VHH binders against Aminopyrimidine aminohydrolase (tenA). Designs and how they scored, part 7

Target 1, 224 residues: Aminopyrimidine aminohydrolase (tenA), of Halalkalibacterium halodurans (q9k9g8)
Amino acid sequence: MSFAASLYEKAQPIWEAGYNHPFVQGIGDGSLEKSKFQFFMKQDYLYLIDYARLFALGTLKGNDLQTMSTFSKLLHATLNVEMDLHRAYAKRLGISAEELEAIEPAATTLAYTSYMLNVAQRGSLLDLIAAVLPCTWSYYEIGVKLKGIPGASDHPFYGEWIKLYASDEFKELADWLIQMLDEEAKGLSSKEKAKLETIFLTTSRLENEFWDMAYNERMWNYNG

## First folded at step 22 (VHH; from z140 with S30N)

Design z149
Fold by OpenDDE, look of step 22:
Structure z149 (fold): chain B 224 residues (1-224), chain A 123 residues (1-123)
Amino acid sequence: as target 1 above (224 residues)
Amino acid sequence: QVQLVETGGGLVQPGGSLRLSCTASGFKFNSYTMNWVRQAPGKGLEWLSRISSSGSRISYADSVKGRFTISRDNAKNTLYLQMNSLQPDDTAVYFCARSFAYWGYSETYFDSWGQGTQVTVSS
């Protein structure tokens, strides 16, 4: 069993909980309130900004030119293409560009992206990969599962989202990250592997928190 | 080591057809989007077609749409380009190129290329 496979198995209870979350299920059956999805899209915009920064760190942490170049391409693609697509999608959902730029991070968003950035900055390339892989891997699985629901992909608001995450391109990114993880994990000590596992499971849990945040449209528990 | 080897090029009359093949090795072929690109004499690289890892998503440049067909056999680690109704301006070196996957519908970047195969369309 590969290292990634072992992590996958350990994360299953978390990922299953995520898939079964009312937010995700609501996307699948179309019952999710639009406002909740709008909340998600707004916070995801902030998430993507920091996600791009993680790719920049990938270039920094890369151990060879090919890896560095790949992360650079991911960075460029995210900043110059993906963000525009997100803004366009948001606009179709009634969220203006100005509104997106004015969005403040929710506590969960801040916690999630700060954790990933912190782990990536303080750690190795593998730490970064372990942190990022759950969102890519789990979202693909969610996308594929939801796509399998009759009519789900045709939803006027959520269909595009489902198709995006169920896409071959998204899977290919996940596969690349998995391959990187498995290759580089060879020869690691038990202690180092344990660290990566902790990171992987932590960001897996944070994904669930992100679903819940969106479903409850929760910025902060307390006003201040 | 990633390797891509193009074959099938040659000399053909206008209106003729060719089928190019690209054999991949050294990587998990079925996990990558693949592309065909060409370079005509004195011109820059021109992207022609793209096919996702499973083949579910295909796209073409306007210059070849309706004439060229991209396909793949993942069991054989092979990419194909069926070229019909060839014209003199299709003369070029044809390359298969591996795309690095990225999130969503972002633009494709190539990280590996073959040596190319020459296609010449002439009377």
Scores: ipSAE 0.600, ipTM 0.813, lowest interface PAE 0.8, mean pLDDT 93
Fold by ESMFold2, last read:
Structure z149 (fold): chain B 224 residues (1-224), chain A 123 residues (1-123)
Amino acid sequence: as target 1 above (224 residues)
Amino acid sequence: QVQLVETGGGLVQPGGSLRLSCTASGFKFNSYTMNWVRQAPGKGLEWLSRISSSGSRISYADSVKGRFTISRDNAKNTLYLQMNSLQPDDTAVYFCARSFAYWGYSETYFDSWGQGTQVTVSS
């Protein structure tokens, strides 16, 4: 069993809980209240900015020019293609460009992005990959599962989300990160692999916290 | 080691057809977007067509749209280009190239190339 396959199996209880979360199920069956999806889109905009920073750090930490070049292109695509699509999608949902620029991170968003950036900045390329892979991989799997629900891809708001994350774009990205993880993990001790597992499972849990944050439209629990 | 080997080139008359193949090894073929590009004598590279890893997304340059058909067989690790209605202006060395769908469908980003196969269209 490859190292990535081992992590996948260990993460299954967490990822299954995410798929079964009422936010994700509501995307699939169309029942999700629009305000919850709008909240998600705002927080996801902030997440994508820091996700792009992870690809910048991947460029910096790459072990050869091919790897550095790939991360550089991922950074470009995230900033100049995916975020343009996100802004256009947000506009269809009634979120203005002015609102997107004024968004503050919710507590959960801040925790998630700060954890990933801290791991990536302090650690190796492999620590970065372990941090970012669960969201990329689980989004693809959720997208594919939801696409299988009759009528889900035709929904006027949620269908676009489903099609985007079930796309070959995300499949190829996840596959590349999986390949990198398995290649870079060759020769690591059990202790080193356990550290990577902790990172992988932590961002998997933070993904579920993100779904829950969006479902409850929660910025901070104590704002007074 | 990534290897891309093009075959199927040759001499054809105007209006004729050819089918090019590109056999891939050294990487997981079904995890990448594949492309055809060509280089005519004395000219730069011209991107022709792209097919995503599952085959769900296909695009063509205007110069070949309707005449060329890209396909892939992931079980055989092989990329194909069916070229119909060939004209003298299609004379070129044809290359397959590996890319990545998340980069967008930019013609400027290829990370691996074959050595090419010559296609000559003349009377």
Scores: ipSAE 0.432, ipTM 0.758, lowest interface PAE 2.5, mean pLDDT 91

